Miniprotein binders against b1l550. Designs and how they scored, part 210

Target 1, 279 residues: b1l550
Amino acid sequence: MRLPEELLERARDIHSEAPSHRIKLDRVGSFGLKVPVEFKGFLLLAEADVWVSLPEGRRGVDLSRQVEAIYELSNPPKDPFSLCREAAISLLEKLNYADSSGVSIRFDAPLQDGESLKYYGVEISSIASDEIINKIRVEILGMTACPCTAELIRAYKSSEIAATHTQRSLGILEVSTKAEHPDPDKLASIIERAMSSPLRTYTKRPDEGGLVIRSLSNARLAEDVVREMIHLFLEEFGHLPEDTHILAAVRSMESVHMHDIYAERSFSLDEIRKEISSH
Below, E stands for the ipSAE of ESMFold2; O stands for the ipSAE of OpenDDE; V2 stands for 0.75 times the mean of E and O plus 0.25 times the DockQ between their complexes.

## First folded at step 15 (miniprotein)

Design ut23 (at its last look DockQ between E and O 0.79; V2 from the best seeds 0.75)
Fold by OpenDDE base, second read of step 16:
Structure ut23 (fold): chain B 279 residues (1-279), chain A 99 residues (1-99)
Amino acid sequence: as target 1 above (279 residues)
Amino acid sequence: SEEELERLADEFRELAERLGYDEIEVTREGNRFTVEAERNGVRIRITVEVDGKEIRITVEIEKDGRRIRFMYVITDPEKLEKYLEEIERIIKMFLAEGK
């Protein structure tokens, strides 16, 4: 049953009223929306969050306008990067009382693995105010082999290829920049290249053996992986603005211990360049 | 190259024309140009800088006392058309609500 529109004329606009407490809110919006996006020829259903700031003199946000803003831009489905940037800007335009807006879009990104598909997790965000800041977080699983155990086994059994424990490790790159979102496939590639070996969706027995041998021959600490990620990132994305902020991290699901090993570095491009140049 | 910069300047001028801007000012300084225009209280300033194969585009839009700035750093020429289309769509958003 739709209420008669005439009732709207008699009803107070609750959202436009003064609040009982004049306090600004940083983020008010709808979380857990589902929006279609086009990514590398795939149509994906992504999860989306949309929000705006709320001034101290306004009781509530017009949530319907927020939802309309992103869905209008989602038909027809487009790339999630353009959608994110355009929606953030649209929110500021449509909700003129807001001094800032934000959009976040999350999905599993397909990545070709021979005749099969693997994937990585991606979260794309844009925050708009007087400037637009674009943020991307990429998470992909790889394999690490422990060099410490390998050295112990080598010393014990004198083998050319020392056995060691291997584990699944999650690599994370988060980039915040005033430029457009960096290429997520390139970020995923950096993470995979920084590990002992990539994971595969499907392997034949000879390929599986080769993958493990490769991992053993490229044994890396979690700390090594993070440092390698940073190095590779600087080579690929050194052209980004100097105030670009990066988080490089690894979570190793250790196969010998009950707990995970975690390593990270947060930095700006300017900061890390100064650090490297001082050595 | 000089030829590339001129082509880019023409493309951004044409973009402003398609958006219905009639008074378009293009200023060139070395490896940089700026396109400025105003229509119906929506002012745009687009600055493009070319450094080798890198193209830096900064877009500023001003409407009703609000200013928004965003930028692109293009290293792949194939992406230029995509971002031109995006910039056009964004400016159209500001022009539509001013009627």
Scores: ipSAE 0.775, ipTM 0.912, lowest interface PAE 0.6, mean pLDDT 92
Fold by ESMFold2, look of step 17:
Structure ut23 (fold): chain B 279 residues (1-279), chain A 99 residues (1-99)
Amino acid sequence: as target 1 above (279 residues)
Amino acid sequence: SEEELERLADEFRELAERLGYDEIEVTREGNRFTVEAERNGVRIRITVEVDGKEIRITVEIEKDGRRIRFMYVITDPEKLEKYLEEIERIIKMFLAEGK
């Protein structure tokens, strides 16, 4: 049933009223929206959140305008990064009482894996006010091999045994910048290259053997995986604004332990350059 | 080079012209140029700086006393057209609310 449009003239506009308690709100929005996106020729169903700030003198947000802003931009499906940035700006323009807006978009990104595909996690956001801050988080699983155990086994009676424990490890790169969102495939590549070996969707025994040999030849502490991620990130993205902030982290699901190992480092580009140049 | 910078400046002038701006001021200083224009109370200023293969674009849009600034740092020239189209779509939002 559709109600008569004449009600718009008779009803109070509740949202534009002053509230009983004049308190600014930081984020008022619609969360868990399903939006279609196009990424590398794939049509994906992403999850999005949209919000704006609400000044102390305004009782409510025009929620229909808010949802309309992102859905108008999402049909036909387009690049999720452009959608994120454009929607954040559109919200701020459409809801002129807000001093800030935000959009987040989450999806699993496909990545070529030999004869098949694998995926990695992507979450992006754009926060708009007098400037725009763009954030991207990439998470991808890889394989790590413990160098400490490898050394002990190698030293055992001049052993012929080349072995150590290997495990799945989750690598994380999170970048916050005033420039456009970095390419997620490049971030995923940095994470995989920092690990002992990539994980595969499917392997035959000779290929599986090759992955294990690669991981043994590239045995790395979780700490050194993080350091390598930072090194590779600086090579690829050192051109970003100096106040760009990065978090690099690894969570290793150690096969011989009841618990995970975690290592992380956060930094700005300016900060890390000073640190490296002092050594 | 000088020729590359002039071609970029023409591209951004044409962008402003497509959006209906007709009094477009382009100012150059070395490897940097600025395109400024105003239409229907929407003022734009696009600053482009070229350093080797790197193109930095800063866009400022002002409407009704509100200013918003965003930027791109382009190292892959194949991406330039994509971001020009995005910039055009964003400015259009301010010129005509969802038209």
Scores: ipSAE 0.713, ipTM 0.894, lowest interface PAE 1.3, mean pLDDT 87
Fold by ESMFold2-Fast, scan of step 15:
Structure ut23 (fold): chain B 279 residues (1-279), chain A 99 residues (1-99)
Amino acid sequence: as target 1 above (279 residues)
Amino acid sequence: SEEELERLADEFRELAERLGYDEIEVTREGNRFTVEAERNGVRIRITVEVDGKEIRITVEIEKDGRRIRFMYVITDPEKLEKYLEEIERIIKMFLAEGK
């Protein structure tokens, strides 16, 4: 049953009415939308949130316009970064009462791992107002080995490769910039290179032994990993605008403790350059 | 190079022409050029700066008193065509006369 169009002529336009209280809302939108995206040759199912600001004098947002904006731009499936930027701008154009708009897209990114694949987490956003701010967060697991225990065991019994405990560590790089989103594969690569060794989806026994030996020969504190991530980031992405903000962090799931170790540093490119040049 | 800067200026002028702009002003100064145009109440300003292999693109769109600015810092020249296509799609959104 389709309701008669005459009902629409008599119905109030609720969204355009004055609200019960004249209070501005920062984010009003459609959250948890499933959208297909094309990422480096893969068709992936991503999850998207879209929103706009709502002025104090307007009761509601036209949600159908929001959903239309992202679905029109996602058919056919395309690069999630372009989708994110274009959808945020489209929302401002379609909803003229909004002062700002935003789009967030989350997915697990495939990464070639020998003859198999492994996956890392990607979350991106674009927030549009009089300018666009693009944000990307990459999370990937790696391996760390404890240098403190290695040194103690070396002192107890000499060996070319000291025994120590190893554990999975989660590396995190988050970038907020006025430029386009950084390439997530490059961010994932920086994280893995900063670790004692990368993790693998599948290894045969001899390859597993080699991975362990690699990790033990490159023992690193969580603090060491964060500093190395920052160093590698500056080498790869030092060209970004000086007001670009970065968060580098590591959460180490310590195999000898009931708790994790966490280390982080947030900075702007301008800030870190001044800090380094102070010596 | 001088030839590369001229080629890029032509590509952005052609982009504006494809979007239906008739009054297109291209201004060059050193390693930079600016493309300015207005159509149907939509004013665009695109500034492109070349430094070696790095290309910086700033796009400003103004419509009905609202201005939006976004930029690219391209170090991989293979990405240029992709971002030109994205810029064209974005400007088309503002030039749309309806839905």
Scores: ipSAE 0.786, ipTM 0.917, lowest interface PAE 0.9, mean pLDDT 87
ESMFold2 (binder alone), look of step 17: mean pLDDT 82; pTM 0.822
OpenDDE base, look of step 17: ipSAE 0.771; ipTM 0.910

Design ut24
Fold by ESMFold2-Fast, scan of step 15:
Structure ut24 (fold): chain B 279 residues (1-279), chain A 100 residues (1-100)
Amino acid sequence: as target 1 above (279 residues)
Amino acid sequence: SEEELERLADEFRELAERLGYDEIEVTREGNRFTVEAERNGVRIRITVEVDGKEIRITVEIEKDGRRIRFMYVITDPEKLEKYLEEIERIIKMFLERYPD
């Protein structure tokens, strides 16, 4: 059943009416949309949120036009970065009352892991107003090994091979920039290289032993991992605009504790360069 | 190099031509150039600066009093074609029907 479009001549335009209270809203939109994306040769199912700002004098947003914007641009599937930027711009073009628009797209990204694949989390956003701000968050698991316990065991047994507890740690890099989105594979690589060792989808016993030995030989505190991630980020992405903002964080799921350890640092490129040069 | 800058200027001029702009102004200043064009109330300004292997592109689109600015900082020149295609698609959105 479809109602006749002639009814639109008689129905009130609710969205254009004055609201009960004259309050501006920052984000009004369609959240949890399923959208296909093409990522590095893979066709993936992603989840998207789309929104616009709503002025204080307007009751509502035309949500159907938001959904149209993202679905028009996602057929055929394209890379999620272009989709994000183009959809955010399209929303501003279609909805002239909006001061800003935004799109966020989330998916699990495949990463080559020997002869298999492993997956890491990606969330990308584009927020459009007079400028476009692009944001990306990458989360990937790795392994850390405790240097404190390693030193105690080495002192106790006078062994050249340190024994210590290891645990899964979640590395996080979030970048907000006026430039294009950084490559998430490069962000994932930075996180993994900062860890005691990467994790793998599949290992045989000799490979598993090798990862454990690598981790034990490269024991790192969560604080060490965050500092190394920042160092590696600056080597790879120091070319980004100086007002680019970064969050680097590690959550260590401590195998010897009932709780996690967390370390983070937020900074702009301008701030961190001044800090490093003064020390 | 100077030859690289001239080739890039040609690529961006051709982009504007493909979008239907007839009056295209290309201005060169040192290691940068600017492409300006206006058609059907849609004004574009694209500034490209080359510093070694790094290419900085700033795109400004103005239509009906609304201005949007976005940029790229490309360190891998092989990705330039992808971003040119994206810029073309974005400008085309402003040249198409409004409002939807």
Scores: ipSAE 0.612, ipTM 0.851, lowest interface PAE 1.7, mean pLDDT 85

Design ut3
Fold by ESMFold2-Fast, scan of step 15:
Structure ut3 (fold): chain B 279 residues (1-279), chain A 99 residues (1-99)
Amino acid sequence: as target 1 above (279 residues)
Amino acid sequence: SEEELERLADEFRELAERLGYDEIEVTREGNRFTVEAERNGVRIRITVEVDGKEIRITVEIEKDGRRIRFMYVITDPEKLEKYLEEIERIIKMFLEYLE
């Protein structure tokens, strides 16, 4: 049965009432919204989550204002970084009972790969309170080659070209900063350069041979890849505030094992610079 | 350089003017300047610091006792126009509530 809209005028505003229990909630909002974004000349369909904190004395949030905040800013489609930051600030401004707000946007980013495209994963967020904290996570697949097996085969056969097993490896860079989001293409580039070789959407036989030879000639442990990612990150993004936090990680899907190898390091820029300087 | 700071100060003054601020105070100290303005209970304070090719922009917006602070660290001068537009949109959303 559909109730008459006129009844809503006489209904209590439940959201503004006191709750049954005076407990603050950290994140209350709309999750899984579809939002168009413009990314480097591409129109993409992204997935967004929006939320605010809810004070102990208020029963519910104004859901319509949350959705309005992001949709007003997403039409026409704009870059997801500006959308993320502006929507988080707009949520906090529009919902004055909240102590904090947040927006998260996820999409697959296109990357030119010769004449084709390949894709990498991007998740960004902005959390607003009395300050804005911006976070970006980039995940991209690459290829690694085992240096241990390469060394054994080299010792046995005395070959100029190493022979070893190769596998897909997922590289991860996550950055949390009070400055603007880092460029995800630069983060993806750092990850790929740290790997034995990049992966491609489509390769012809000569190109495929080149990737295999590159990976075999540049065999790396997951630990090597993480260290190289950190080194390259510092070269590119050393200008970020000292309290910027980074996670660098690699998950290697080992072709000769039923399990994966994982390596990671979390650090702040201040922490890692002091560590490197002490050596 | 002094010329770069003066150009940036003019850009941020123009931003405040586009937002309808008519009492704009610009204070310069060494390699930084601060733009302060108030309109309809919305106060803004934008601090810009230049160190070589690096430009640091801090924006503070205060409305009804609530203050929000955010920043940009620009190493690519081409990004400046984009961030000026974003700052303008953010300040506008605080101003539009009262309008």
Scores: ipSAE 0.525, ipTM 0.834, lowest interface PAE 2.4, mean pLDDT 84

Design ut4
Fold by ESMFold2-Fast, scan of step 15:
Parts: C-alpha cells; structure tokens; sequence
Structure ut4 (fold): chain B 279 residues (1-279), chain A 100 residues (1-100)
C-alpha cells in the first residue's frame, strides 16, 4: 500500500529539524547495500556503505537520496573504483549540508590460479571533502615456513631440504592516497611473492609436493614477509604521492602454537624512503 | 613528449568543450599545462604534467564557495581514456545539479 503523496504537505520534515542535542556526527548513512560491480571482466556482487557528515543543527540525513546516488551510478554496473570515487563526490554535491562524504565497497576478487580461480579480499573507500582520499585494503592468504625449526631439523637429519612447520599466513596491504586506487591484483601479487609460497584452490599430490618443497626452500619469518612486501611495494608503487600512507602486515597462524604471530609496519612514502636511504 | 603534451592539452580542451564551457583558457609551461573554465557557477581547473611515461592529472572544481580537488598518477597509458571519462562524468554531476 502506498500512502497519498498529499500527506507530505502536512507531515513535518523531521530531518531538517533541530536535534535534541547539538552534536555533530561524523558518519551517518546507509550501510550494507548490495551493489553489482564489474571487475576485470567479472560481474560481482559487492557490499557498499555510503555516508555523510551531519552538522550539529540538523536532526537527520536524507537516506533515500544516498541510496539513489549510488544506484544511479551503478546502473549499468561499472568498476568499483570509479563507482566509489564518483558516488562519494555525488553524495557531497547532493547533500550540501555535509562537510564530507564517504563510500566503502567490499568484494572478493577473483584471481587466475592455473586452470581455476582463487579469491582474495578487497575493501576500497573514497572520502570526499576539499579533497578526495582513496583507500584500498587487500588481504590474501599464503603459506609461510619456519626457518628456525628448519635449521634445527636440518642439523638433526643431515637433510639438504629441512622439514619444518608450515602454516597459512594472512598478508595485508592497505594504501591511503590522494591518487587513484592502486590495482588490487598488483597488491595481491606483491603479498603472494613475499610469502614462502602462494596457496592454490586445488592441486594434485605431485603439484602439492612441489608447492611444499618451494615453501620449505623459501622459509620466512613474518618479519621477513613484511619487509619483502614493503620492498616490492616501493618497486611497483613508488610513483604515488609522497604523502601516500601504507600499512603492511602479516598474521601467521602458527601450526605449532595456540596463538598467532603478527608483524606490521605503517609508513608514508616520504618517511620510508628517507629511512632506507639513511643506511 | 612535446607532441604527447600537445595531444593531451587538446583532449582536455575538447573535454571542457563537450561539457559546454565556452571560455576555456589553456596555459602551457614546460612539461605541464593547465585548463581553466567557468560555466553556471562551476569553475574547473585541470593541471596535467608529463614526466616520461608518467602522467599526473589534478582536477579542481569550485562551486558555491566550496572547492574539491582530486588527482590521478597514471603510469599505464591504457588507463588514460578511462580516467578522462571519469573526470568528464564528475564535472557533469556538478553542472547537472546546478541546473536543478
């Protein structure tokens, strides 16, 4: 049932009213929207959050206008990066009482894995004010092998290839920049190359054996993986603005412990280049 | 590089023309150029700098006393057309809301 539109003339405009308490809110919006996106030839179902700042003198936000903005820009489906940036700007323009607007989009990105596909996590955002800040977070699982136990077992067995424990490790790269979002496939590639070996969707016993031998021959501490990720990031993305901020992290789900090992480093491009050149 | 800069300047001038800007000022200096135009209270300033294969684009839009700036740092030339289209769509949003 649809109520008569004539009632709008008699109804109060609740959102434009003064609130009970004059407090500014940083993020008010529609969260958990399902949006189709086109990513590298794939039509994917993404989840989006859209928001704006709310001034202390206004009771509420025009939520329907927020939903209209993102859906207008997502039909036909487009790449999630352009959608994210354009929607953030559109929200700021449509809701002129706001000081800032933002959009986040999350999806699982397909990555070619031999004859099959595997998936990694992508979360992007764009926050618009007097400038636009674009953020991307990529998470992908890989394998690490412990070099400490490898050396002990090598000594014990006199084996050329030491046995050691292996575990799944989660690699994380997060980039915040005034430039466009970095390519998530390149970020995922950096993470995988920094690991002892990548993980596969499936593999037969001979291929699985080869993957294990690769990881054992390339044993790495979580600290080693983070340093390698930073090194590879600088080779690929050193062209970004100097005030670009990066978080590189690894969470190793240690197979011989009841707890995980975690290593991280946050830095700006300006900061890390000065640090590296000082050695 | 000089030929590339000239081609890019023409592409951005054409972009402003497609958006309905009549008075378009293009200023060239060294490896960069700036395109400035105003229509319906929407002022744009686009600065493009070419350094080897890297193209840096900064877009500034001013409307109703508010200014917003965004940029691109393009190292893959295949992405240039995509970002030009995005820039055009963004500026068009400001122009369309001005009419409403």
Amino acid sequence: as target 1 above (279 residues)
Amino acid sequence: SEEELERLADEFRELAERLGYDEIEVTREGNRFTVEAERNGVRIRITVEVDGKEIRITVEIEKDGRRIRFMYVITDPEKLEKYLEEIERIIKMFLEYAKS
Scores: ipSAE 0.747, ipTM 0.903, lowest interface PAE 1.2, mean pLDDT 86

Design ut5
Fold by ESMFold2-Fast, scan of step 15:
Structure ut5 (fold): chain B 279 residues (1-279), chain A 99 residues (1-99)
Amino acid sequence: as target 1 above (279 residues)
Amino acid sequence: SEEELERLADEFRELAERLGYDEIEVTREGNRFTVEAERNGVRIRITVEVDGKEIRITVEIEKDGRRIRFMYVITDPEKLEKYLEEIERIIKMFMEYRE
């Protein structure tokens, strides 16, 4: 059943009414929206959250207008970064009572892996007020090999390639900046290059042997990986505004322990340059 | 370069013209230029700086007493056209008034 449009003339405008309590809300929106995006030649299904601030004197937000805003901008599908930035700005323009707006988009990004594809996690956001802050988080699995056990085995019986334990490690780079979102493929590349070796979706026995040898020949502590990620990030993205904030982290799923090892560092570009220069 | 800076200034002037701005002021100072225009209560100020291979674009839009600022730091010249198109779409949002 569809109710007559004439009823809108008699219905109260609930959203514009005064609330029961005059309390500002920081985020009111539509969460878990499915949205198609175009990423580097691929059509992907992403998940989006959209929100605005709600002033203390207004009872509700026009949720339908939030969905309409992101829907209009996602048809036809476009790249998730432009969609994120444009939707955040659009929400502020369409909902003039809001002091701020935000959009978050999550998806698994395909990455070429020989004749196949592998996937890494991407979460981006844009928060708009009198300026826009863009955030991106990239997570990708790699392999680490323990240098401590490698040295013990070399001491026991010298060899060119020492035996040691290997494990999957999750590398994380998160960037918050006033500039456009960094390219996630470049962030994923930084993480993989900092690891002992990348992981593969598909590998045959000779390729598997080569991957293991690469990892063993490039043994790294979680701490080493975080430092290398920071070094590589500064080489690639040192041009970003000085107040850009970065989180670099590694979670190593240690094959010889019942628990994981975790290492991280948060910093601004200004802070890290001063630290490095002081040494 | 001097030639690149002039080419970029022309591109941003054309962008403002496509948006319907009639009074467009382009000012140059060293390795930067600024494009300023106002129409129907929507004022824009776009500042572009060129430093070697790096292009820095700052966009400010003012409407009804509200101002929003956003920027790009471009090191890959292939992305310039995409960001110019995004800037144009964003400014259009502010130019469409709501009843």
Scores: ipSAE 0.779, ipTM 0.914, lowest interface PAE 1.0, mean pLDDT 87

Design ut6
Fold by ESMFold2-Fast, scan of step 15:
Structure ut6 (fold): chain B 279 residues (1-279), chain A 99 residues (1-99)
Amino acid sequence: as target 1 above (279 residues)
Amino acid sequence: SEEELERLADEFRELAERLGYDEIEVTREGNRFTVEAERNGVRIRITVEVDGKEIRITVEIEKDGRRIRFMYVITDPEKLEKYLEEIERIIKMFIEYRE
């Protein structure tokens, strides 16, 4: 049922009214929207959150304008990075009472894996005010092998390739920058290269054996993986503004423990360059 | 590199012209240029700096007493066209939106 438009003449504009309490709200919006995006030739279903700040003198946000803004920009489906940046800016323009706006988009990104595909997690955001801050978080699973147990087994058995426990490890790179979002495939590649071995979607037994041997020959602590990720990141993305902030982290799902091992480092490009250059 | 800087300056001038700006000022200084234009209360300032293979673009838009600034640091020249199109779409939003 559709109500008659003449009721608009009698209805109060609730959103523009003064609230019961004059309190500013930081984020008010539509969360969990499903939007189609085009990513490297794939049409994917993404989830989006859109929000704006709400001043202390205004009761509510025009939620319909938020949904309309992202809907208009997502039809036809477009690159999620451009969608994120354009939608955040559009929200500020359309909702002029707001001091800031934001958009977050998350999806599973396909990555070529031989003749098949594997997937990694991507979450991006753009927050607009008098400047734009773009954030990207990439998470991908890989394999690590414990060098400590490898050394104990080698001492015990005197073999060329020491036996040790292996486990899935989740690598995480998060970048916050005034520049455009970094390419997520490059971030995923950095994470995989820092691991003892990448994971595969499909393997035959000889290939599976090779993957295990590779990981055993390249045993790494979670701490080693984080340091290598930072090193590789600086080689690829050292061009970003000095105030770019990075989080590099690994969660190792230890096969011999009931708990995980976690290692991380947060830094700005300016901070890490000074640290590396110190005596 | 000098030819590349000249080509880029022309591309950004043409971008401003497509958006309907007719008073466009382009200022060159070393490895940088700035494009400034104003139309119907929407003022833009685009600064482009070329350092080797890196292209740094800063876009500033002023409208109704508000200013917004955003930037790109491009190391892959093939992505330049995509970002120029995005810049054009963003500026167009400010020009065309009326409350």
Scores: ipSAE 0.775, ipTM 0.919, lowest interface PAE 1.1, mean pLDDT 86
Fold by OpenDDE base, second read of step 16:
Structure ut6 (fold): chain B 279 residues (1-279), chain A 99 residues (1-99)
Amino acid sequence: as target 1 above (279 residues)
Amino acid sequence: SEEELERLADEFRELAERLGYDEIEVTREGNRFTVEAERNGVRIRITVEVDGKEIRITVEIEKDGRRIRFMYVITDPEKLEKYLEEIERIIKMFIEYRE
């Protein structure tokens, strides 16, 4: 049912009215939208959040205009990075009462694993005001082998390659920068390389054996993994602006404990460079 | 290289021309150039710096008292065309949108 236009003319514009309490809101928008994106030759249905700030003198946001902004840019489907940046800017332009806007896009990114596919989680965001800040979060599972147990077993049974417990570990890299979004595949690669071994979608027997041996020969604490992630990140992305902010983290689903082990470091490129130079 | 910088300057000039800007000012200083133009109340300033294989692009758009700035750091030449197209689309949105 479409309401008669005559009724609409008589209706107050509720959104433009003064609120009962004159308070600015930081984010008002639509969460859980589904938008198509093109990523590495795949057409994916991503989840998207869009929002703008709301000034103290305005009761509500034009939500329909927000939704239109992102969908107009989503047809035809494009890469999620361009979509995110363009949509954030478009929101500021179309909603002129807003002093800031934001877009977040989430999906599972395909990653080649031989003839099969594995994946990593990605969240791509852009926040626009006088400046645009681009944020990307990558999460990928890997495998860690415990060096402590390995050392105990080595002491008990003299072996060059000691048995140890292995577990799944979730590696996380979150980057916020004034530059464009860093390459998510490179971020995923850094995480995998920082762990004892990557995970595989499928393994043949020889491959499985090799994967486990590699893990055992490269035993790492969760703390080791985070430090390695930071080291590899600096090598690959040291060219980013100095005010770029990074979160490096690992959650290890320990196989001998009922709880997880977690380690993280938050830093800016400037901060970490100063820290390293002081040693 | 000097040749690369000149080519980039020409590309950004052409971008502004395609967007309908008629008065385009290009200023060059060493490994940096700036393209400035104004059309129908939309002012743009694009600064490009070339350092070895790295290209840094800063785009500033001003309209109706609002200023937006964003940047790209290009280390892969293959991405240059993509970002040029994106910049063009973004500026076009400001030019075309009217309340």
Scores: ipSAE 0.698, ipTM 0.891, lowest interface PAE 0.7, mean pLDDT 92

Design ut7
Fold by ESMFold2-Fast, scan of step 15:
Structure ut7 (fold): chain B 279 residues (1-279), chain A 99 residues (1-99)
Amino acid sequence: as target 1 above (279 residues)
Amino acid sequence: SEEELERLADEFRELAERLGYDEIEVTREGNRFTVEAERNGVRIRITVEVDGKEIRITVEIEKDGRRIRFMYVITDPEKLEKYLEEIERIIKMFAEYRE
């Protein structure tokens, strides 16, 4: 049974009431929404969170307006970056009591891999207030090979290409900027190029052997990978505003240990340019 | 170049006209132009800077005492049209808001 709509005229407007305690809340919203998005020719199912700030004098937010905002903008499906930016601004405009709004969208991005596809993780957000701050985090697996063990075996065997342990490593690039979101495929490419070799969805023995040889010939410490990611990022995205913040990280799932190795560096473009120019 | 600046200035002037702004002011300053327009208490200011192949667009919208600013730094000219369409949709939100 559907309740009569005239009951809405008799019901209290709970959201507009004073709360039990006059405390401002930073984020109130609808989390875990499923939204179709169009990404580079693919229709993908993404997961979205939408929120606004809530002032100390207001009991609640209108959650139905939040859901309407993102769903109206997502039909027909559009690219997740435009959706993220437009929805954050729309929320701020529609919910005038809010000081800020935000949207996050998560999905697995397809990447061409020979005749097949592989996938990498993408999480984006847009936070709107007096300015819009756009964030993107890209995570993709690659392979690393240990140069320390390689050098020991090379010294022992007098071989130019030495045996060493290899492992899967997760590369991470996170960018926070006032400009539009960087292209995630370019961020994924930077990560893969910084690794000893990329990973493949499917290989036969000759290709698998080639991947291993590539990795062994390009052995890198986790520290080397992070530095190379930063170098490649600056070549591709040095045009972003100087106050753009970047996190570059790698987590190596060490095949010879029960634990992982982790290396990271956070910086702003202004900060890193000053550091590099001093050398 | 001079031609690129003039083309972009015209595109943004046309954008403001399509959105119903009738008090449009365009100013040129070297490699930069600014389009300012106001309609029914909504004020927009779009600044475009061209440096080689890089196009920087800053959009500022003010309505009812609230100001919001966002920007694009475009190095791929093929993406320009997409971002112009996004700017138009965003500006429309402020003009057509239904409480």
Scores: ipSAE 0.725, ipTM 0.889, lowest interface PAE 1.3, mean pLDDT 85

